Miniprotein binders against b1l550. Designs and how they scored, part 4

Target 1, 279 residues: b1l550
Amino acid sequence: MRLPEELLERARDIHSEAPSHRIKLDRVGSFGLKVPVEFKGFLLLAEADVWVSLPEGRRGVDLSRQVEAIYELSNPPKDPFSLCREAAISLLEKLNYADSSGVSIRFDAPLQDGESLKYYGVEISSIASDEIINKIRVEILGMTACPCTAELIRAYKSSEIAATHTQRSLGILEVSTKAEHPDPDKLASIIERAMSSPLRTYTKRPDEGGLVIRSLSNARLAEDVVREMIHLFLEEFGHLPEDTHILAAVRSMESVHMHDIYAERSFSLDEIRKEISSH

## First folded at step 33 (miniprotein)

Design p11
Fold by OpenDDE base, look of step 34:
Structure p11 (fold): chain B 279 residues (1-279), chain A 119 residues (1-119)
Amino acid sequence: as target 1 above (279 residues)
Amino acid sequence: SLTIRVRVIVYGKEVWIFIYFYGVPEEVKEKVLEKLLEEIRKIAEELGVTIEYTIYVENGEIYVRIYVKGDDPEKLLEAIARIIELAAELAKKLGDPERAKQLKERAKQYIERLEKREE
């Protein structure tokens, strides 16, 4: 059932009315939209959030217009980076009362693993105001081996390759920059290289053994992984603007404990450069 | 009521400027747009920047999307300032001196940024 359109002429525009309390809101929008994106030759269904700020003098946001903005840009499907940026701009264009807008797109990104595929989680965002800030968050699983236990066992049994507990660890890199979004595949690679070993979608027995041996030979604390991530990030992305902000983190799902081990460092490129130069 | 609003978004070597016209009499709309577009073309030529524009009509109101691209950040800032000043002048001509003042002040902010870069 569709109501007569003429009713719109008689109805108050609730959204444009003054609110009972004149308070600005930072984000008002639609969360959990599904939008198609093209990524590395794959057509993916991604989850999207769209929002704008709301001034103190306006009761509500035209939500339908927000939804239209992103879907207009989603047909035909395009890369999520452009979609985020263009949609953020479009939101400010269409909702001229807003001081800021934002778009976030989340999906599992395919990553080639030999003849098969693995994946990493990615969230791509753009926030627009007088400027555009691009944000990307990459999460990928790897494997860590504990060097402490390895050292104890080595001391006890005098083995060249000491046994140790291994676990899955989630590496996280989040980057906020006024430049273009960093390449998520590169970010994922940094995380994997910072781990004791990558994970594989499938392994045959000899390959599995080799993977474990590699991990044992490259045992790393969660702290080591984070530091390595930062080091590798600086090598690859040191050219980004100095005000670029980075979060590097690891959540290790420790196999000998009921809880996880977590380590992180938040920094700007300017800050970390100064820190390194002081040593 | 007659009003002009200007939105500016800067991203790298690209700038989006949206100029919204509200309450402009129908009889002068064409003239206002022509003047705007003419001056924008002049700015593009003088500064050596690429400027594209699209005119939209929604609910009887007009807004113009202006896209500016250039390799020189200083020229981009100057382009922004000049376009905002142009909007201010239009506001004044259309009978909104208060908005004109506000826009002029906003233009000054971009000029100040330019001056800081030169130091």
Scores: ipSAE 0.688, ipTM 0.866, lowest interface PAE 0.7, mean pLDDT 92
Fold by ESMFold2, look of step 33:
Structure p11 (fold): chain B 279 residues (1-279), chain A 119 residues (1-119)
Amino acid sequence: as target 1 above (279 residues)
Amino acid sequence: SLTIRVRVIVYGKEVWIFIYFYGVPEEVKEKVLEKLLEEIRKIAEELGVTIEYTIYVENGEIYVRIYVKGDDPEKLLEAIARIIELAAELAKKLGDPERAKQLKERAKQYIERLEKREE
């Protein structure tokens, strides 16, 4: 059943009215939308949030136009970066009372892992106003091995035992820039290479042994994983604009403790280069 | 009531300009669009930038989506300024000199960015 459009002439346009309290809002949106995306040959179902700013003099947002902005662009499915940016622009086009718009798209990205796949978390966003700011967050699990315990065991009298505790660690890179979103596979690779060893979907016993030996040979503190992530990031993405912001972090699920260890550094490219050049 | 609004979004070497026309008399709409499009064509040719546009009509109101692309950032800023100035000229001719003044001030801000970039 579709109601007669003649009712639009009789009904108040509630959204265009002034509100009782004239307070601007920073984000008014539709969150948790399901959208199809095409990522590196995979068709994925992603989750999206869309929003706009709302001026003090407008009571509400036309939410159907807001949802239209992303769904019109999502069929046929396209790459999530183009969808994100184009939808943010379309939001400002369609909701011209807004000062800014934003779109976030979240999905699990597939990554080749031998004959199988593994996945890492991706969240991208585009924030539009008179310019566009692109943000990407990548999260991937790896393995870390504690170098402190490894050194104590090595130093243990007459011991040839090579051992330490190993654990899963979640590595995080978040980048905000006026340039295009960095390739998430490259960000995931940086995180994994900073770890003691990657994780696999599954292993047979010889492969499992090799994975553990690699991690023991490559023992790293969580702090050093973060430092290595930053080093590798600068090598790969040092060409980005100087006002690009980065967060690098590790949450390590330490196997010998009841709690996690966390290390983090945020910086702009300009800031970190000055810091490094001063040493 | 009669109003012209302009939005500009800049992303690298790409620019989106949206011009919204409200309350323009029906008999004048075609003339306004013809003037706008003719001048946009001239801007593209003179500055050597790519300009694509789409005209939309919603509930009897018009807006124009203008996409500008070019490798020379100075030509992009000049194109933006000239398109905004064109909107200002149209606002004045349609009887809204206060809007025309506001749009001219916005166009000057892009020219000021050119001068700072030259620094």
Scores: ipSAE 0.641, ipTM 0.864, lowest interface PAE 1.4, mean pLDDT 89
Fold by ESMFold2, fold request of step 35:
Structure p11 (fold): chain B 279 residues (1-279), chain A 119 residues (1-119)
Amino acid sequence: as target 1 above (279 residues)
Amino acid sequence: SLTIRVRVIVYGKEVWIFIYFYGVPEEVKEKVLEKLLEEIRKIAEELGVTIEYTIYVENGEIYVRIYVKGDDPEKLLEAIARIIELAAELAKKLGDPERAKQLKERAKQYIERLEKREE
């Protein structure tokens, strides 16, 4: 059922009224929207959140206009970075009472893995006000091997066994910058290279053996995985603005324990450079 | 009732400026827009920046979406300042001197940034 549009002349515009309590809100929006995106030749189904700030003098947000703004920009499908940025700008343009807007887009990014594909998690955001701040979070699983257990087994005089416990570890890089979003494939590569070995969608037995040998030869503490992620990030993205903020983290699902371990470091580029140069 | 509102969004070498006109009398809307667009073309030519614009009408009110792009950050800052100053002049001529004062102060902030960079 569609009501006559002439009724808009007779009804109060509830959204434009002042609220009973004049309190500003930081994020008012529509969350969990499904949008198509094109990423490196793939057409993917992404999930998006859109929001604006709401000043203390306005009762409500025109929520249908938020949804329309991103959906109009998503047809035909385009790359998620352009969609994210353009939608954030469009939200401020169309909802001109807001001081800021934001758009987040989440998808599983395909990555070539031999003859197949594997996927890693990507969430990008663009927050617009008088400037735009871009944020990207990449999560990818890898394999870690414990160096402490490996050393104990190596030192065992009567043992011909080279072994340690291995486990899946989730690596996380999150970058907030005024520059363009870093390439998520490069962030994923940094995380994988910091691990003891990458994970594969499938392997044949000789390749599976090779992965295990690689992980044993490249055993790393979770703490050192994070440090290596930071080192590799600085090599590739040290050119970003000095106020760029990074979070590097790993959550290791330790195979010999009932619980996970977690290591993280957050920093700005200017902060970490001062820290490294002091050593 | 009558006022002009300006929003500026800066991203790298790109700038979006939205100028919203509220309560402008119908008989002067076209002349206000013509003056705005004439000066914008002059700014683009003089500063060597790319400017694209679109005019929208929404609920009887108008706004202009102005997109500015250039490789020289100083020219971008100057373009922003001049467009805001133009909006301030229009606000004064339309009978809103308080808004004109606010817009001139905003434009001054970009001029101060430009002078700081030149130092």
Scores: ipSAE 0.612, ipTM 0.859, lowest interface PAE 1.7, mean pLDDT 89
Fold by ESMFold2, fold request of step 35:
Structure p11 (fold): chain B 279 residues (1-279), chain A 119 residues (1-119)
Amino acid sequence: as target 1 above (279 residues)
Amino acid sequence: SLTIRVRVIVYGKEVWIFIYFYGVPEEVKEKVLEKLLEEIRKIAEELGVTIEYTIYVENGEIYVRIYVKGDDPEKLLEAIARIIELAAELAKKLGDPERAKQLKERAKQYIERLEKREE
């Protein structure tokens, strides 16, 4: 049902009024919107947040225009990076009182794993003002094997069989840049390559044996994983703008402890290059 | 009341320029748009950049979306400056010299960026 058009002339526009308290707001928006996206040939259900800044002289945001902006762009489904950026621009166009806009899109990304699939977490954002800042966070599980215990067993426990404790570790790469979003598959690959071994959806006996051997031959502390992630990231993405900001982290669910180990490092490309070149 | 608002968003080799015309007298709306579009076409041709535009009307007010794309960042900066200067000229012609002055100052900032980049 559609209400009469002349209602617009009679009704007070509450959102365009001045507020009782003239305080600007940084983020006003609609969160938890379900949107379809097309990623690498897959149709995925993603979750999106959209927002704009609100100046101190405006009482409210036209929230339905925010929702309209992203949904108009989401049908037919398109890649999430284009959707994210285009929606952020559209928000500033449609809500011309705002100084900035933002869009976040979250989804589980599929990866081929033999005859099956595995998944990793992706969250992307685009923040628009006079320029656009793109952010991406990738999280993927891998396996780590303790090198300290492995060395003790090799040296002291008389056995031809190498052994150590292994555990799932969550690797995290987060990138904020003025360039295009890095490819999430490449970020996930960096994380997995930094681990002792990738995790598999399932294995047959020979493949499982190979996985275990790989993990034992590539034993790493959580700290080593973070350093390797940084090394591999610089090799692949060192070309990004100097003010690109990165966070590399590992949360390891150590199988011999009641608690997790956590390691992280954040840096800009300019900062880390100066640090490395000083050695 | 009469006013012209301009928003610029830059992303790599792409630029979005939104021009919002408020309170333009009905008798001159078509002429304002014709002047704007004619000059935008000249800018695209002279600078070798791609310019696409959409005009829409909301509550009797005119909104112009301008999309600029080019491989040369200096040509993009020049295009931005010239489009803002055009908006300033329109503001002056429509009787808002203060707004014209503000827009001219914004355009000069892009020209200054060009000069610094060259040197």
Scores: ipSAE 0.549, ipTM 0.830, lowest interface PAE 2.0, mean pLDDT 89

Design p11
Fold by OpenDDE base, fold request of step 35:
Structure p11 (fold): chain B 279 residues (1-279), chain A 119 residues (1-119)
Amino acid sequence: as target 1 above (279 residues)
Amino acid sequence: SLTIRVRVIVYGKEVWIFIYFYGVPEEVKEKVLEKLLEEIRKIAEELGVTIEYTIYVENGEIYVRIYVKGDDPEKLLEAIARIIELAAELAKKLGDPERAKQLKERAKQYIERLEKREE
């Protein structure tokens, strides 16, 4: 049912009114939108959040304009990096009372695994103000083997390659930068390489054996994984601006415990470089 | 009264500048826009930057989207500063000295950034 347009003439614009409390809001928007994106030749349905800041003197945000902005840019589907950046700009353009805007796009990204696919989780974001800050978060599962248990068993049985418990571990890299979004595939690769072994969608018998042996021969603590992620990140992305901020983390779903082991490090590129140079 | 608002977004070698005009008398709108666009073209030529613009009318008010692209960051900063200064001048002419002052101050910030890069 559409209300008569004549009613609009009599209705107050609630959004433009002064609020009861003159307080600025950081983010006001629509969360959980679905937008199509093109990524690596795939057409994907992604989840999107769009928002702007709200000044203290305005009661509400024109939410319809936000939604229109993102969907106008989503047709035809485009890469999520451009989409979030362009949408963030468009939001500020259209909502001129806002000091900042932001867009986040989330989906599962495909990764080729032989003749099949595996995936990683990705969230791509852009925040616009006087500048644009791009943010990307990648999450991918790998496998870790515990070196502590391995050492215990080695000591007990005197075996060169000792049995140990293995588990799935979630690796996380989050990057915030004034540069272009880092390549999520590269980030995913860094995480996988930091693990004892990657996961496989399917394994043939020889491949499965090899995967397990690799894991056992490359046993790593959660702490080791994070440090390796950072090391590999610096090698691949050390060219990013010094004020680039990184979160490296791992959540190990330990198979011998009901709880998870978690490790993280947050840093800027300038900070971590200074730290490493001081050694 | 708010006469002119300027939004600047810098991203790498690209800059978006939005100039919003409010409360401008209809009789002078065209003249103001012409002057703005003329000066922007001059800036582009002098600095060797690419400038594109689009004029929009929304709710009876006019805003201009300006897109600036250049390979030299210093030239981009200069372009931004000059465009903001131009907006300040327009604000002054339109009878909004307060906004003009604010815009001049903003322009100065970009000039200062430029100076720091030259050192």
Scores: ipSAE 0.611, ipTM 0.843, lowest interface PAE 0.8, mean pLDDT 92
Fold by ESMFold2, fold request of step 35:
Structure p11 (fold): chain B 279 residues (1-279), chain A 119 residues (1-119)
Amino acid sequence: as target 1 above (279 residues)
Amino acid sequence: SLTIRVRVIVYGKEVWIFIYFYGVPEEVKEKVLEKLLEEIRKIAEELGVTIEYTIYVENGEIYVRIYVKGDDPEKLLEAIARIIELAAELAKKLGDPERAKQLKERAKQYIERLEKREE
C-alpha cells in the first residue's frame, strides 16, 4: 500500500528535530544489507553495513537515504573496494549533516586451490570525513605443526619417524591505512606462508602425504607464525604510510588440548621499524 | 535563510568538493551556477588538474558535486583553496558576509598546508 503524497506535506519531519538529549552519536546506520559484488571474476553476495555520525542537534538519520546510497552504486555489481569507498563518499554527500560516514563489506573470497577453490574471510571498510581511512581484515585457516612435541619425540625415542601434533590455525591480518586497501589475496598469502602448511580443499593420498611432510619440515609455534606474518607483511607492504596500523594474530586449535592458543601483536609501521632497528 | 556550505574529502590524488546552495532566489540560480562553472574550468586549465562536476536539485536547493584529480598534490591543495574562495565570493554576493569570511578563513588553511609542504 502506498499512502497519498499529499500526507507528506502535513507530517512533521521527525528526523530533523532536535533530540531531547543533545548527545552526538558516532555510528547510526543500516547493518546487514545484502549487496552483490564482483571480485576477481566472481559474482558474490556480500553483507554490508552503512553508517554516518549524527550531530548532537539532530534527532535522527534518514535511513532510506543511507540504503539508497549503497544500492544505487551496487547495480550493476562492481568491485567491492570501489563500492565501499564510493558509498562512503556518497553517504557524506547525501547526509550533509554528518561529520563522518562508514561502509563495511564482508564476503568469502575465492582462492584458487589446484583445480578447485577454497575461500577465506574478508571484511573491508572505508571511513570518510576530511579524508578516507581504509581498513581490511583477512582471516584464513592454515596448518601448524608443533616443534616442541617434534623435538621431544626425536630426543626420547630411537626412531626415524618424524612425529608431532598438527592442527588448524586461524591467521588474522587487520590493516588500517590512508592508502588503498591492500590486496586481500596478498594478505592471505602472507598468512598461509607463515603457517607450517596451507590447507587444501581436497587431496589424493600422495598429495596429502606431501602436505603433512611439508608441515613437519616447517614446524612453528603460534608465536612464530605471528612473527613470520609481521616479517612478510613488512617485506610486501612496508611502503604504506608510516601511520598505517596492523594487527597480526593467530588462534591455534591445538589438537592435543581442550583449549586454543592465541598470539597477537598490533603496531604502526613507524613503531615496528624502531623496534626492529634497536635489536 | 541564504547560505552556502562546502564539504571537502581528500583521497590520494582525488578530491571531492560538495557545494550546497540553500535559499538562493530563483532568478539568480542560473547566474550563480554559470559563474561557478566558468571559474572551475579556468582553475582546471590553469592548474593542469582534471575537474568533473554534476549539478542536481533537491527540494528547490542546488547541489554541486565537484571531482578533482591530479598528479601534483600541491596543485590539488591550490585547487581546493581556489574553489572554496570562489564559494566565499558567491556567499558575499548573495548577502552572507559572515559565511564568506568563514569560507575564506578555511581556504587559507589549505594555503598554509601548501606552504608547509613546499618547505
Scores: ipSAE 0.525, ipTM 0.826, lowest interface PAE 2.1, mean pLDDT 89
Fold by OpenDDE base, last read:
Structure p11 (fold): chain B 279 residues (1-279), chain A 119 residues (1-119)
Amino acid sequence: as target 1 above (279 residues)
Amino acid sequence: SLTIRVRVIVYGKEVWIFIYFYGVPEEVKEKVLEKLLEEIRKIAEELGVTIEYTIYVENGEIYVRIYVKGDDPEKLLEAIARIIELAAELAKKLGDPERAKQLKERAKQYIERLEKREE
């Protein structure tokens, strides 16, 4: 239903009015949109957030234009990296009063696991102003085995392969860079390789045994996992700009405790290289 | 009222420049656009950068999307500075000297960045 044109002419444009308080807002937008994206040959329905800054002299943001901007670019569906970047640019283009814009797209990324699929969580973002900053966050579950308990049991029973408690652990890599978005599959791989073992959607009996044995043989503290993630990240993505910012983290859902163990390191490539070179 | 606004977005080897024209008399719009496009073409040729443009009309107002691509970051910075200067000149001609001054100052900032890279 459309309002009569005569009524619209009498209505004030509330968004363009001066606010009661002249205060700039950093982010104003629509959160929880659903947009189609094409990712690695899959058509996925992703969740999207779009926003712009609001200057002090404007009461509100034209939210309809924001929504239109991203949906125009989403048809036909495209890769989420380009969508984020192009939408961020389009937001600034269409909403010229804004100093900055941002787009975030979230979905579960499919990952081949034999003849089946597993997944990792991904959030792809682009922030635009006078430059574009690309951000990607990857979260994937793996398995860790505790080396401390293993050592205790080894000492007690003199076994070469000591039993230990194992648990699911969530690994997180977040990268913010002025370069292109890092490949999320590579990030997921780094996380999995940093853990005691990856998770599998399905296991055959021989594979299940092997998976557990591998985990026990690669027992790692949460701290070990984070350090290994950083190490592997530097090997794969050390070519990124020096001002690239990284968050490496793990949340281990320890099976012997009611609480989780958490470890993280936030750093720029410049900072971490200086740190490593000092040793 | 502001007659011209310029947005610049730099991303790697790519630059987006949006030039918004407000309150420009209909009689001179074509001439202004022609001048802008002519000078942009010259910049592209002189600096060896690729420049593409699209003209949009929204709510009766015109803006130009300029896309600049080049392998040499220094040439990109120079292109940006020159395009902003061009916008400043247009602003002056359109009777907005204050905006022209602001744009000239903004252009200088890109030149300064260029100079710092050469040191």
Scores: ipSAE 0.615, ipTM 0.843, lowest interface PAE 0.8, mean pLDDT 92
Fold by OpenDDE base, fold request of step 35:
Structure p11 (fold): chain B 279 residues (1-279), chain A 119 residues (1-119)
Amino acid sequence: as target 1 above (279 residues)
Amino acid sequence: SLTIRVRVIVYGKEVWIFIYFYGVPEEVKEKVLEKLLEEIRKIAEELGVTIEYTIYVENGEIYVRIYVKGDDPEKLLEAIARIIELAAELAKKLGDPERAKQLKERAKQYIERLEKREE
């Protein structure tokens, strides 16, 4: 049932009223929307968050207009990068009382693995104000082998390739830049290459053996993984603006412990270059 | 009440400018828009930037979306400043001198950025 349209003439506009407390809010919006996106030839149903700032003199946000903004741009489905950026702009256009807007889109990105698929998690965001800042977060699982245990076992058994505990490790790269969103596939590749070995959706017996041997031969601490991620990132994305901000992290689900090992480094491109050049 | 609001979003070689008109008498709306669009065309020509615009009417009020694209960041800054100044002039003519003053000051900020780049 729809209420009578004449109610618009009689009802107060609650959103436009002065609030009880004149306080600006940073983000007000709709979280957990589902929007279709086109990504690498796949049509995906992504989760989306949309928000704007709210000035101190306004009680509420026109949430319906936010929802309209993103869905208008989602038909027909488009790439999530353009959708995110355009929606952020549209939000400021439609909600002219806002000083800033933001859009985040999350989904599992497909990654080809032989005849099967693996995936990585991705969150694509854009924040608009007087400028646009693009943000992307990529998370992908890999495998790490512990070099410390390997060294202990090597000392004990004198093996060329020492046994060690292995585990799944989640690598994370988050990039915020005034430039275009970095390619998430490239980010995922950097993370995988920083691990002892990638994961496979399926393995044949020879492949499984090879994967494990590779991991054992390329044993890495969580700290090693993060440092390698940063190194590889600089090689691939060193062309980004100097004020680009990066978070490189790894969460290792250590198989000999009930807890995880975590390592991270947050930095700007300018900062990290200065650090490296000082050595 | 009469008011003009201007939003500017800069992204690389692209700029979005939204000019919102509130409380403009119906009889002068056309004239105001004509003046705005004519001057914008001049700016585009003089600076060698691409300017596109769309006029929207919502709840009886009008706003103009202006899209500016150019390869020269200095020209973009100048375009922004000039468009804001134009909005200020319109505000003054429409009887909102306070908004005009505010917009002029905002335009100066972009000019100052331009000057710093030239040094």
Scores: ipSAE 0.633, ipTM 0.850, lowest interface PAE 0.8, mean pLDDT 92

